# Designs tried in a protein design chat: VHH binders against q2ydc9. Part 30

Target 1, 344 residues: q2ydc9
Amino acid sequence: MASESAGPAELGFVEAAPSWRLRSEQFPSKVGGRPAWLSAAGLPGPPELACPLCGRPMAFLLQVYAPLPGRADAFHRCLFLFCCRTPPCCCGLRVFRNQLPRQNDFYSYEPPSEDPPSETGESVYLHLKSGAHLCRVCGCSGPKRCSRCHKAHYCSKEHQSLDWRLGHKQACAQTDNLDNIVPDHNFLFPEFEIVIETEDEIMPEVVERDDESEIIGTMGEAHEEELESMAKHESKEDRIFRKFKTKISLEPEQILRYGRGIAPLWISGENTPKEKDIPDCPCGAKRLFEFQVMPQLLNYLKADRLGRSVDWGVLAIFTCAESCKLGIGYTEEFVWKQDITDAA
Below, E stands for the ipSAE of ESMFold2; O stands for the ipSAE of OpenDDE; V2 stands for 0.75 times the mean of E and O plus 0.25 times the DockQ between their complexes.

## First folded at step 11 (VHH; framework vhh_7b18_3)

Design q6 (at its last look DockQ between E and O 0.64; V2 from the best seeds 0.69)
Fold by ESMFold2, look of step 11:
Structure q6 (fold): chain B 344 residues (1-344), chain A 124 residues (1-124)
Amino acid sequence: as target 1 above (344 residues)
Amino acid sequence: QVQLVETGGGLVQPGGSLRLSCAASGFTFSSYTMGWARQVPGKGLEWVSYIRSGDSTYYQKSVKGRFTISRDNAKSTVYLQMNSLKPEDTAVYYCARDYKRGFGTTLDYAFDYWGQGTQVTVSS
């Protein structure tokens, strides 16, 4: 397990944000919408973004902006997580890392300006500075082109058919501003910014936050003695779940926990990876835990109308210990899905 | 070139107050997040507060409610009003320009330009 000397976790929370704040040049951490790609070249292609279980195109779930201190080749660094939301599967996951030096071909050396742009519309950006075209449905690499208008691009026949049915049939030859009008395909997750906060100490924060917390804190010594007496008969699984609940109690709305090399916070002792379950990076380095996606994120996602949807206890992301430099291409990393097994 | 110059430090009794100022030059001040960090004796560098160009403010827990960050974009100046000072607030305080906070960033990555610092001492 990870060393306690790695420091405190950083917590992620969802927050509404204007669309301009979530564009690539702002280096966002975000949930949903289309990816805000970091390098405009070397995007994962449709095969790399197909669900590993069912083969269908995956939806962008979230990205985190995670520069590495002391690494000039990772001054900018971002991780992109994709999930299958296509029924009946809804299970597959893939994650990619990309990094750039501060001096690069895509972005200013200076910090992103916090001035709102004059353009505040709902337009989507489907053409990257590199000349790469993005799928109108998912925002991933779109090498397929509509043979009628030669302007709309897609990752797959599935997304081309979807866009055709939901609006492109009418729009195909009728507008020169096709990228300004993209229908709701009911495919993308709702879009939010992820805001960062350092995890606080539990005891003082609980007392100050809530009357219920103060009562628990005040009563806690007597209650804790009772719980410890009963815990001698408590299963290992009950202790793991109690640790999980206690750890999140001060900030129950956290959707992400970040800490490169820290111990993951599992919701259960079931379905956790052993060391051998975490593949080495192709460069030969081991992979380290970097962040986990918490079940609370599910509260912000649209459910499938058929009742089947994405679901997880915890998603744990592991990345190359060396954060190896691969030019401007995207490197696939490893994600572990901890499912919760219901007692049925 | 980018310059940040802090002033306003000094010696103050516990419970007292000070106002720090940071004069900025060499960049379009109003377009960027500005912040304060401090180096506490025997500890490393820690962030204190930052203020976005839209005036959203953020504070470390230990100073929230006691410190107030503000900015005057016309004068290219960031301020830190420090009230109810405690001995543990004793530090060298630095003004800095934020680059972009991400997960796992250290202050020397999050802030790309720093002032030389101003000493604040809180002692009976």
Scores: ipSAE 0.641, ipTM 0.805, lowest interface PAE 0.6, mean pLDDT 83
Fold by OpenDDE, look of step 11:
Structure q6 (fold): chain B 344 residues (1-344), chain A 124 residues (1-124)
Amino acid sequence: as target 1 above (344 residues)
Amino acid sequence: QVQLVETGGGLVQPGGSLRLSCAASGFTFSSYTMGWARQVPGKGLEWVSYIRSGDSTYYQKSVKGRFTISRDNAKSTVYLQMNSLKPEDTAVYYCARDYKRGFGTTLDYAFDYWGQGTQVTVSS
């Protein structure tokens, strides 16, 4: 199996974009807002999108459009990352993969037009073309409906209550003008487009100074040199962190690093997954690293620094090596969270 | 039928300038992202620049500040102004229509139509 020379990593950057560019039809890579679902069928339900720790609805964090060249069944392919925003938890993470062939029931065979839609109305699509209802708050599957108007859908009682307090109460009584204007719930992260750039392999020539310093030194000076060498012994952790900083310094605004099958860029030597820590796909294939989310994204998310907020050093996403299609729906993949260890 | 025709290539000295043009036909030009890619003999395709329908422009780091992509929708033409050319810029330059760029995608996948290319040679 020829080690396909892992090409340079691709970097993701956030940019402001009009909402229409971030719709499903445009196959966006994006941060925040509501998910631009790929397949209109088989969406993950409320249980799948609940925090595994606290059981609360998770927020959509980002999606990555990542087709697989040469795979007809993955002509369109997208990964959806969710995180818990509920204090004090804020720790739950889930990632789902979906893929479609070029010929499918949801999208044209032809590439989408980049013409802005004539309809200036920021109409939040509350339903998919399949007729599936979406939660007004989070844009996820909304199997629950308002008992009064029967038009508003929700993923949970929590989001129903939230929407009720934020304006649905008033809108619900006005059955004819359900203003498709869903208030911006603080539940959603700010929305950005992720723009792709290639990482220029400016490998700093680590001048391996072969300091072959001829240790001619006499026995007595050996203790001070050992102490100095011990003092100069950059801990493995320091080396890892230095590497991380060096790479980030080249492109400090990077929020994502993509490279299927490459090694992740870790911020610490602690809490780094071993191969055994990455569960195999239910299909029997191994999961491989595909991309990581950088801590820089936190700056754009305006995560309220007040209290236990969403925080990470690195989020590493691992996906099925075969990119298998398990059923009709979205396939859960694996996310590893590396925390920033407070250097005591 | 979609057609892309590149012009403007040639021989130039280091530090010189060229302007490439790509005339597009057979589709609604204004509705699509257009791009330039280049290929050095024996190497793979590399993207150079692309311009979206809304005139947002993107550049490869190696050409940033030296190259400028623009478009004239009325003429269905995309341009690449290349300034401060270097020997490393020697390649066949291709105009392409963007299908959709994603992560992990090759340029042949991201772009669905290509021109025949125009040779750019930067040599003293």
Scores: ipSAE 0.774, ipTM 0.902, lowest interface PAE 0.4, mean pLDDT 88
ESMFold2 (binder alone), look of step 11: mean pLDDT 81; pTM 0.820

## First folded at step 12 (VHH; framework vhh_7b18_3)

Design t1 (at its last look DockQ between E and O 0.71; V2 from the best seeds 0.67)
Fold by OpenDDE, look of step 12:
Structure t1 (fold): chain B 344 residues (1-344), chain A 124 residues (1-124)
Amino acid sequence: as target 1 above (344 residues)
Amino acid sequence: QVQLVETGGGLVQPGGSLRLSCAASGFTFSSYTMGWARQVPGKGLEWVSYIRSGDSTYYQSSVKGRFTISRDNAKSTVYLQMNSLKPEDTAVYYCARDYKRGFGTKLDYAFDYWGQGTQVTVSS
């Protein structure tokens, strides 16, 4: 199989967009808000969307619409990234993949209309077309319901309690208005559209042939000059960081880099995954790099307001090379977190 | 039936200008993103520009600053004004209706309908 020359990376940028553009029927790439679920069936449940470290509900971070050309079963394809926002943890990450053919039970075969809906109201969809109920707080599967009104659904007791405190207690008796107004629980990230741009073909980096010339240099007396020369030699780490900075400097506002099967852009050589660190897909296929989330996204998330907030250097997402369809549900993929190492 | 008909192609000298037009029919034109792509013989399809229903415009880097996409919803027509044309711009230009853009397509849109194309030749 000819390694399709990994074309230039695609870059993602955040832009403000009206809420209707970020709904499921528009197949958005987006940051924050509620997930725009692709399939209305087989949503990840509360256990799957719980932080693997602290067990608390994770927040939706972003989704990437990334169809696979030539794959009829992946005409629609989305990746959903979640993160833990719960201090002191804020470290849990999960990513899920879902895909649909063009002909499916949820969406028209025809392209979605880009006309704004007549209903100007920011109506929060609290249920999917499948009848599945969504949590009023996070927009994820909500199997729990309010025992009083039976209309409000929640993913967890935590979110139920949160909503109760923030207004549901007062509204619960007024059942007719529950569906239209969801208070701001200060749980969701700010919502943006991710706009796609192509990375300008920077002149082919002269593939510095890593001439791994095994300089089997004899360890003789030249230790001090070599140490000074080594001190002047840009460390591998410095080179990696320089490359990172150079790429970022070209498009400083980039929040996402997409390139299936390309090499991730790392901040450092430390805490980079080896092939062995990337688990294979349950289908038996390897996982390949698909996209990474850049640290610039943190600026848009207003993470500073959240105290011990979500933080990363790079989030690298690895997905099944075969983009396998494991049933009708959402398939968990793999995310690698590279932290910003304080340069000692 | 959805139809897209390109016009305005031709021979132009380097540095010259052309304006392509694409007349659309068979659908609610104003509700869809429209785009232009080009193909050089023996090369793959390259996206040039697209315009959303809300008139947001996007360009390939190679044409940015030289090409301008616009639309007239009343006429169901999308235009591509091409200025400062270069020999490298020589291609068959296609108008297309966008289904939805996603990542992984190298600026490609999932287009569901295409015109027949119009030849643009930039030559001294």
Scores: ipSAE 0.727, ipTM 0.897, lowest interface PAE 0.4, mean pLDDT 88
Fold by ESMFold2, look of step 12:
Structure t1 (fold): chain B 344 residues (1-344), chain A 124 residues (1-124)
Amino acid sequence: as target 1 above (344 residues)
Amino acid sequence: QVQLVETGGGLVQPGGSLRLSCAASGFTFSSYTMGWARQVPGKGLEWVSYIRSGDSTYYQSSVKGRFTISRDNAKSTVYLQMNSLKPEDTAVYYCARDYKRGFGTKLDYAFDYWGQGTQVTVSS
């Protein structure tokens, strides 16, 4: 439900960026690649990052950097969204929140430097300061280790097998090159920065005249009335979609809309959550809308192979109204998927 | 010790111009995003403009095309050239060092160091 802090939406857009700007110490909002984890301790484990529908490992989709003003324990705050991209499922979603005070054991108190690092290259960072190892394929917690080289880590047998087939079999026991020889597994989404703009105020509503929207036949026939009713119902759904298009028209390339407590912008009248569909946080607080992922993001994911792939109308993320800390690590939140379905 | 000192405020007629300067010390100036915010009478703080180390500039809609932010890393100085000034631009203007802007971030939480401010008054 809307709160007193609700204001205009903030919009996210994808933009190319060098990899160093997307590392954890830069606190990025980003699409694709491997997660830039916030806390290096308490990462979600492989069971938490398995698809809730099919059980297979999920791919990192995006993260948003969303500090909570006035909360010292959320000076840094990130939300991490994962999706199943494995056919035939491609449907499962999970989202996690993590937050840190400004004074912490992982990051400088000072702002991130905009100086490019003097490192040797764009190596993949698979070992966190906490001692946690990351999966070579997906960048998530990787507690399983290759028995042969003792250097490669994985979240699952599936990812170990994938890496083995795509190059690790040949590269195993070449320990000085493992970080520099991670193959393209065709599993990660393309990587982009998300940049923020504030949405301009929406135009006042256009008054709709009845003669354009409400004309009905006076023939009195049951088949005619049924056809006209079906046509008006389909016209209503087309009108909702046109309203969606009109509301985004000033910035049609937006891939994300953010606003804690604002109303979501739905693409249709179908497959929207009722209040009872949004579970309370385990701490007892309600969950409130925080951001939505727009269908425009799909154009950047290169998910165009034949058969089932990732797809959505909108994704709506709901988070604890108190932004609570229930433990040391990452807290699971709630995501609603609005599909555009022909089956219902 | 981080210090930010604004100068260049004053009284100007509508349609006039003014140039603000902000001298920075106590940190490696070239490594950080810098910005300007203003406190308009009867309103809260609002951002005006900011500039990344790599020359990217950003402006609030109400000042775009009229205001120009710039920086001189060798002099550790940020500038705000304000043209076509309007009475609604009357405010105390603050120079600030940006920490990191995210979604939902308030200005007083996003900027970690502020100057003392310089008054800009636009009236006949």
Scores: ipSAE 0.581, ipTM 0.787, lowest interface PAE 0.8, mean pLDDT 82
ESMFold2 (binder alone), look of step 12: mean pLDDT 81; pTM 0.826

Design t2 (at its last look DockQ between E and O 0.77; V2 from the best seeds 0.72)
Fold by ESMFold2, look of step 13:
Structure t2 (fold): chain B 344 residues (1-344), chain A 124 residues (1-124)
Amino acid sequence: as target 1 above (344 residues)
Amino acid sequence: QVQLVETGGGLVQPGGSLRLSCAASGFTFSSYTMGWARQVPGKGLEWVSYIRSGDSTEYQSSVKGRFTISRDNAKSTVYLQMNSLKPEDTAVYYCARDYKRGFGTKLDYAFDYWGQGTQVTVSS
């Protein structure tokens, strides 16, 4: 049940940013790299971050910082989206929500400083304050560790083997400063900040010339034939796609559209969910639309096109209408993948 | 303890100018985004302008081109120069410190601290 009367969307765009601005204590919205986890406790484990279709480890795609106004228990609030990028699958998706009050065990009550810290380097943080270790490859919970050095951690045998082949075999014998020597595994997506703009409400109503009724007589029969031709040649699907193009036209590079409770902007009429396709939250509340990932994001991901790679028309994220805290960790939410029409 | 003290309000004729000042104390002023909001009679609180620690600025559409926000980090002071004032600019103006903006952020969530305000009245 999308709402046509919802307010304007907020739009997300990618922008380069220094790595320090994308750390957890800066509360970033970001694409790629490793997750900037919010709560350092209760991370999704390897089973929760395995692809639901093929079982292989998923890659972090993006996170959205989305505080909930007026909610003390969601003063900080993030959504984390993961996708399978392992051929031939490349289809699985999972999304998680985490939220914290302003007073919490992990972050200062005061706003993050806007000054660059004295240390701005490329160091990788793989050990959280909670005691949790992160996988050297993907930055997700890494309960497995190298039996030789006892310092490198992994989410899976697959990532342990990958790291071994790409540098850890040599680095393992040299156990000093191991976290400063992490090779490019070609697993993580390129890292960007997501910056926010409000969708422009100035855009005038699009009025198509369907009829020239003020011109009468000689054009009547030609006008009727034109209308019949338009009706025969324009399907419902063509109208939906034209609506999509029209709505994005002033800001065509948007990679994300955000608005809790607004109507999703579908790219086609195919592969869209009905209300029954969107599960209720385990707390009993309905899930409502919160944001969508636009196909434009694919241009930034450097996906391999040699075979099957990540692809989508739209990804639509639906979250608990009450933004509930079901336990102390990360709460799984729902993502709908709208495939490109010709894929059906 | 964080304090924000606004000065410079007053009565002015339409088309006139005022300059608001906000003296800040109790925190490292240069490290944070600062801004101005106003309480317009008969309306809610609305955002006017903000200035980031790196001096980039943003303005509400209704004041863009007429108002200029600036900061002096040595004096821990943020300013709002208001030119070409209109009767609809009549409001109590508040200086504020921002927390962190995200998707869905609203003014009463984004504000961390604000002062008692200064009255601006634009009347013939």
Scores: ipSAE 0.671, ipTM 0.811, lowest interface PAE 0.6, mean pLDDT 83
Fold by OpenDDE, fold request of step 13:
Structure t2 (fold): chain B 344 residues (1-344), chain A 124 residues (1-124)
Amino acid sequence: as target 1 above (344 residues)
Amino acid sequence: QVQLVETGGGLVQPGGSLRLSCAASGFTFSSYTMGWARQVPGKGLEWVSYIRSGDSTEYQSSVKGRFTISRDNAKSTVYLQMNSLKPEDTAVYYCARDYKRGFGTKLDYAFDYWGQGTQVTVSS
């Protein structure tokens, strides 16, 4: 099996975008806001979107639109990453995969128009086209409803209570004006489009050794010895960090690195997964690295105060090598979190 | 029916220039991303350039600074100006309509319709 030379990684950058570009019909890669769900059926429920550590509702972090060439069943394919924002936990992570063929019940066979819709109204969709209700707070499945108005839906009692305190109490009594105006609950992350760029292969400048042999006398040996001495004293950890730093320095605003089946770019040699640490897919296939989230994303998330917010060095996402369809719904994949070790 | 018709290919000397044109029909041209791909003999299809509806452009690294993609929405036409042509640019060039760009789509998956292609040969 010829190791297909892993092409250069694709890089993700955050940009401001109009809300219409970040809707499901546009198949966005995006950060924050509400999930732009791919399939309107089989959404993860409240239990699946609860933090595995504290049990509280997780927040949508980002989604990656990543179709698989040559796979008719994965003509549309998205990965949805969620994180816990609840202090003191802030550690829970879950990732889900969904995929659709080109011909499906939810979207046109034709490409989405890049023209802005005529309706400029930032209407928050509180339901999917399937009629599935979404939580007013997080945009996830909302099987619970307000007992008074029966129009407001929630994923949890927590989000219901939150919305009640922040404005629904007043709106609920006004039967006619339950305008699709959802207050800011300070739960959602800021919303951005993820723009894709190809990592430029820095062709090693062939240092044309100009054969001008002469003047490389005394100063060159000291620099080579210093470079060799520096190279000899570089710990494996230092090498890993240097590599990380070098790659980041080329594109310092990168928030995502994508490359299915390539090696992740780690920030440290510590807390890196071994093959055995990556669970196989329930279908029996191995999970492969697909993309990683960089620490730079934290700068855009307006994450709360140091130590009480989400934090990571690298989030590495591993997905089923076969991109299998386990049932009708969203398939959970695997996230590895590498933390930044405070160099003591 | 969607149709894409490429023109402007031919034989050119190294360092020369060509301008490819692609006439599009059968869809609302202005609403979609258009692009160019090329296939070198014996190699797979490779992405060259694309232009979004808002005229933002992207280029393959090998053609950056030499090729320029543009569009005329009134004429439903996309262009590829190729300057400083090299022998390695010899290929069949295809015009294509983008479906949707995503991660990992590279060139072969993002396009849903292709023209018949036009031959570009760069030789001394």
Scores: ipSAE 0.760, ipTM 0.898, lowest interface PAE 0.4, mean pLDDT 89
ESMFold2, look of step 12: ipSAE 0.665; ipTM 0.804
ESMFold2 (binder alone), look of step 12: mean pLDDT 81; pTM 0.817
OpenDDE, look of step 12: ipSAE 0.726; ipTM 0.898
ESMFold2, fold request of step 13: ipSAE 0.640, 0.656, 0.660; ipTM 0.807, 0.808, 0.804
ESMFold2 (binder alone), fold request of step 13: mean pLDDT 80, 81, 81; pTM 0.815, 0.820, 0.820
OpenDDE, fold request of step 13: ipSAE 0.744, 0.754; ipTM 0.898, 0.898
ESMFold2 (binder alone), look of step 13: mean pLDDT 81; pTM 0.818
OpenDDE, look of step 13: ipSAE 0.676; ipTM 0.865
ESMFold2, look of step 14: ipSAE 0.630; ipTM 0.798
ESMFold2 (binder alone), look of step 14: mean pLDDT 81; pTM 0.815
OpenDDE, look of step 14: ipSAE 0.727; ipTM 0.894
ESMFold2, look of step 15: ipSAE 0.653; ipTM 0.799
ESMFold2 (binder alone), look of step 15: mean pLDDT 81; pTM 0.817
OpenDDE, look of step 15: ipSAE 0.740; ipTM 0.894

Design t3 (at its last look DockQ between E and O 0.82; V2 from the best seeds 0.69)
Fold by ESMFold2, look of step 12:
Structure t3 (fold): chain B 344 residues (1-344), chain A 124 residues (1-124)
Amino acid sequence: as target 1 above (344 residues)
Amino acid sequence: QVQLVETGGGLVQPGGSLRLSCAASGFTFSSYTMGWARQVPGKGLEWVSYIRSGDSTYYQSSVKGRFTISRDNAKSTVYLQMNSLKPEDTAVYYCARDYKRGFGTTFDYAFDYWGQGTQVTVSS
């Protein structure tokens, strides 16, 4: 086929939605709440969802529904991002990819119906069609079972203890449907749908060269911008941040930028990955940039409480260029955290 | 057997208006997201607008504020009101039933059924 340059980014925005639209069979892109797992088999276990830095259970941050056009084995395709939100760590991140053909064991071949189901309430789904049980606190694989009622499941002792303190001690003996009695553990992020818009090309992209003094075919524009920066006593880092703000200015509420193979939009020149920092996929393919999480998302997470909380400049997700399907289950991909440098 | 039949295309001067209609049959119209896509000459298909069964509407940035999608579930019909038309809006417009939108999909992947298309030409 003919080669084509990378297209414009697709932008993600948060929007309120009823909980039924965020269930797995609706194939949502969503922030917060519990994961809407795609394949009901082969979920990451508690060790895979433990923070790589502190070992405590991570919180689901967001998932992106991102099917691959023309790939039969990725007709459905989701990426799931998890972060540690537990002080003092709040730093660990993991991301997983899962994909299914259109014909599969879990979902209808037909598109999901937009009709509200008869059950549209705030019920949680803690038992997958595959028979897998989910943790009552976090919605991740929960192989640990309450020894008293044998009905509640957990990913970890930490979440079992938390649920016990916040209501399961009373509910354990008293109900025939524990899924309807799940307290607010103050662990999950607020839940939103992510809606998609294409980026408008009204403001032409300004591409900075690493060699600011190099003479090329368009020397005048690059040189003029350097002179303007020097006249304003603007540092290189201030110019990068100004370009970031200019690029997002038409849609400043964007919480996500998506484009397989496009260049990430960095908030600063500090703490960006080099090629060697991005591991190859175990299948041998390189990993490509797929999407970034913007700092604007932090405004929706209610994470800015007293003490240390999650924070980032940009989270950049890189996935297998072949979108391979290794084994049965969820494949871990790569996430780079760009921390905010202290800028004026 | 799904059928989608578009009407309302034509030639219009810049700044003018057109209303496209799409009559649907062969499926439970009210249960699905319906939309419009367009094929700009020499380029691929791009989505224009879609409307969920609950009447939530969504628009491509370039048409937002100028185009309005609506539906009449009793008539199994979806509409696209196009105002303040620009030469850049010249395209073949297709009515389609959506599957499920995701990041990175093309409109031909996101749609599982299409109409025959109707030409819209914006020229002086």
Scores: ipSAE 0.568, ipTM 0.800, lowest interface PAE 0.6, mean pLDDT 82
Fold by OpenDDE, look of step 12:
Structure t3 (fold): chain B 344 residues (1-344), chain A 124 residues (1-124)
Amino acid sequence: as target 1 above (344 residues)
Amino acid sequence: QVQLVETGGGLVQPGGSLRLSCAASGFTFSSYTMGWARQVPGKGLEWVSYIRSGDSTYYQSSVKGRFTISRDNAKSTVYLQMNSLKPEDTAVYYCARDYKRGFGTTFDYAFDYWGQGTQVTVSS
């Protein structure tokens, strides 16, 4: 199997975009807002989108449109990342993959038009073309409905209660206007488009041959000078961090690094996944690194306003090497969270 | 039928300039992203630049600051102004209509229609 020379990483940057460009039919890579679901069928339900730690509804963080060239079944392919925003937890992460062929029931075979829709109204789509109802708060599957108006749908009692308090109580009797105005529940992250750039081919990293020279150094008496010399020797940790800083310094505003099958860029040598830490796909295939979310994204999420907010060093996403189609639904992939270790 | 016809290629000296044009027909030109790619003989296609319907422009790093993509929707034409040309810019340049760019996609995948190409040769 020819190791396809892992091309340079692609970098993601956030840009402001009109809401219509971030809708499903535009196949967006985006941050925040509501998920632009790819398949209108088989959406993750409330249990799948609940935080695995605290059980509360997770917030949509970002989606990456990443088709697989040469894969007819993955002509359209998208990864959806969710995070827990509920204090004190704020630690839950889940990622889902969905893919469609070019010919499908939901989208035209032809490229999407980039014409702004005539309807200038920021109409929040509360239902999919499939007829599936979406939660008014989070934009995820909403199997629960308001018992009064029967038009408002929710993923959970929590979101129902939230919406009720923030205006649905007043609007519920005015059924004609419910579909047009969704209040800001302060639940969704700010919305941005993710723009793709190619990482400038920096000069060939001198493949520092990890000469794992097994310095079978004999444990002799040279303790103190070796400790000072060892103190001057850049620790492996320092090297990793330096590499991280160097790469970031070239493009400081990068929020995402994409490269299927490449090595992630870690902040630290600590809390890095080993192969054994990455679960295999249920199809039997291994999961491979596909992309990582950088800490810079946190600056755009205005997470500071939320108190004990979502925090990470790096989020590394691993996906099925075969990009298998497990049914018609969304397949859960794997996220590894590397925290920023306070340099003691 | 979608048609893309490139013009403006030729021989130029290093440091010189060329302006490529691509006349588009068979679709609503203003509604789509248009782009330029180039191919060196024996090498794969590489993207050069693309321009969205809203006139946002993007460039490959190797041509950034030297090339300028623009469009005239009334004429259904996309242009590539190439300045400060280098021998490394020698290639067949193709005009293309964008389908949708995603992560991990090659240029040939992101674009669904291509012209016949125009030869650009930068030589002393």
Scores: ipSAE 0.719, ipTM 0.900, lowest interface PAE 0.4, mean pLDDT 88
ESMFold2 (binder alone), look of step 12: mean pLDDT 81; pTM 0.820

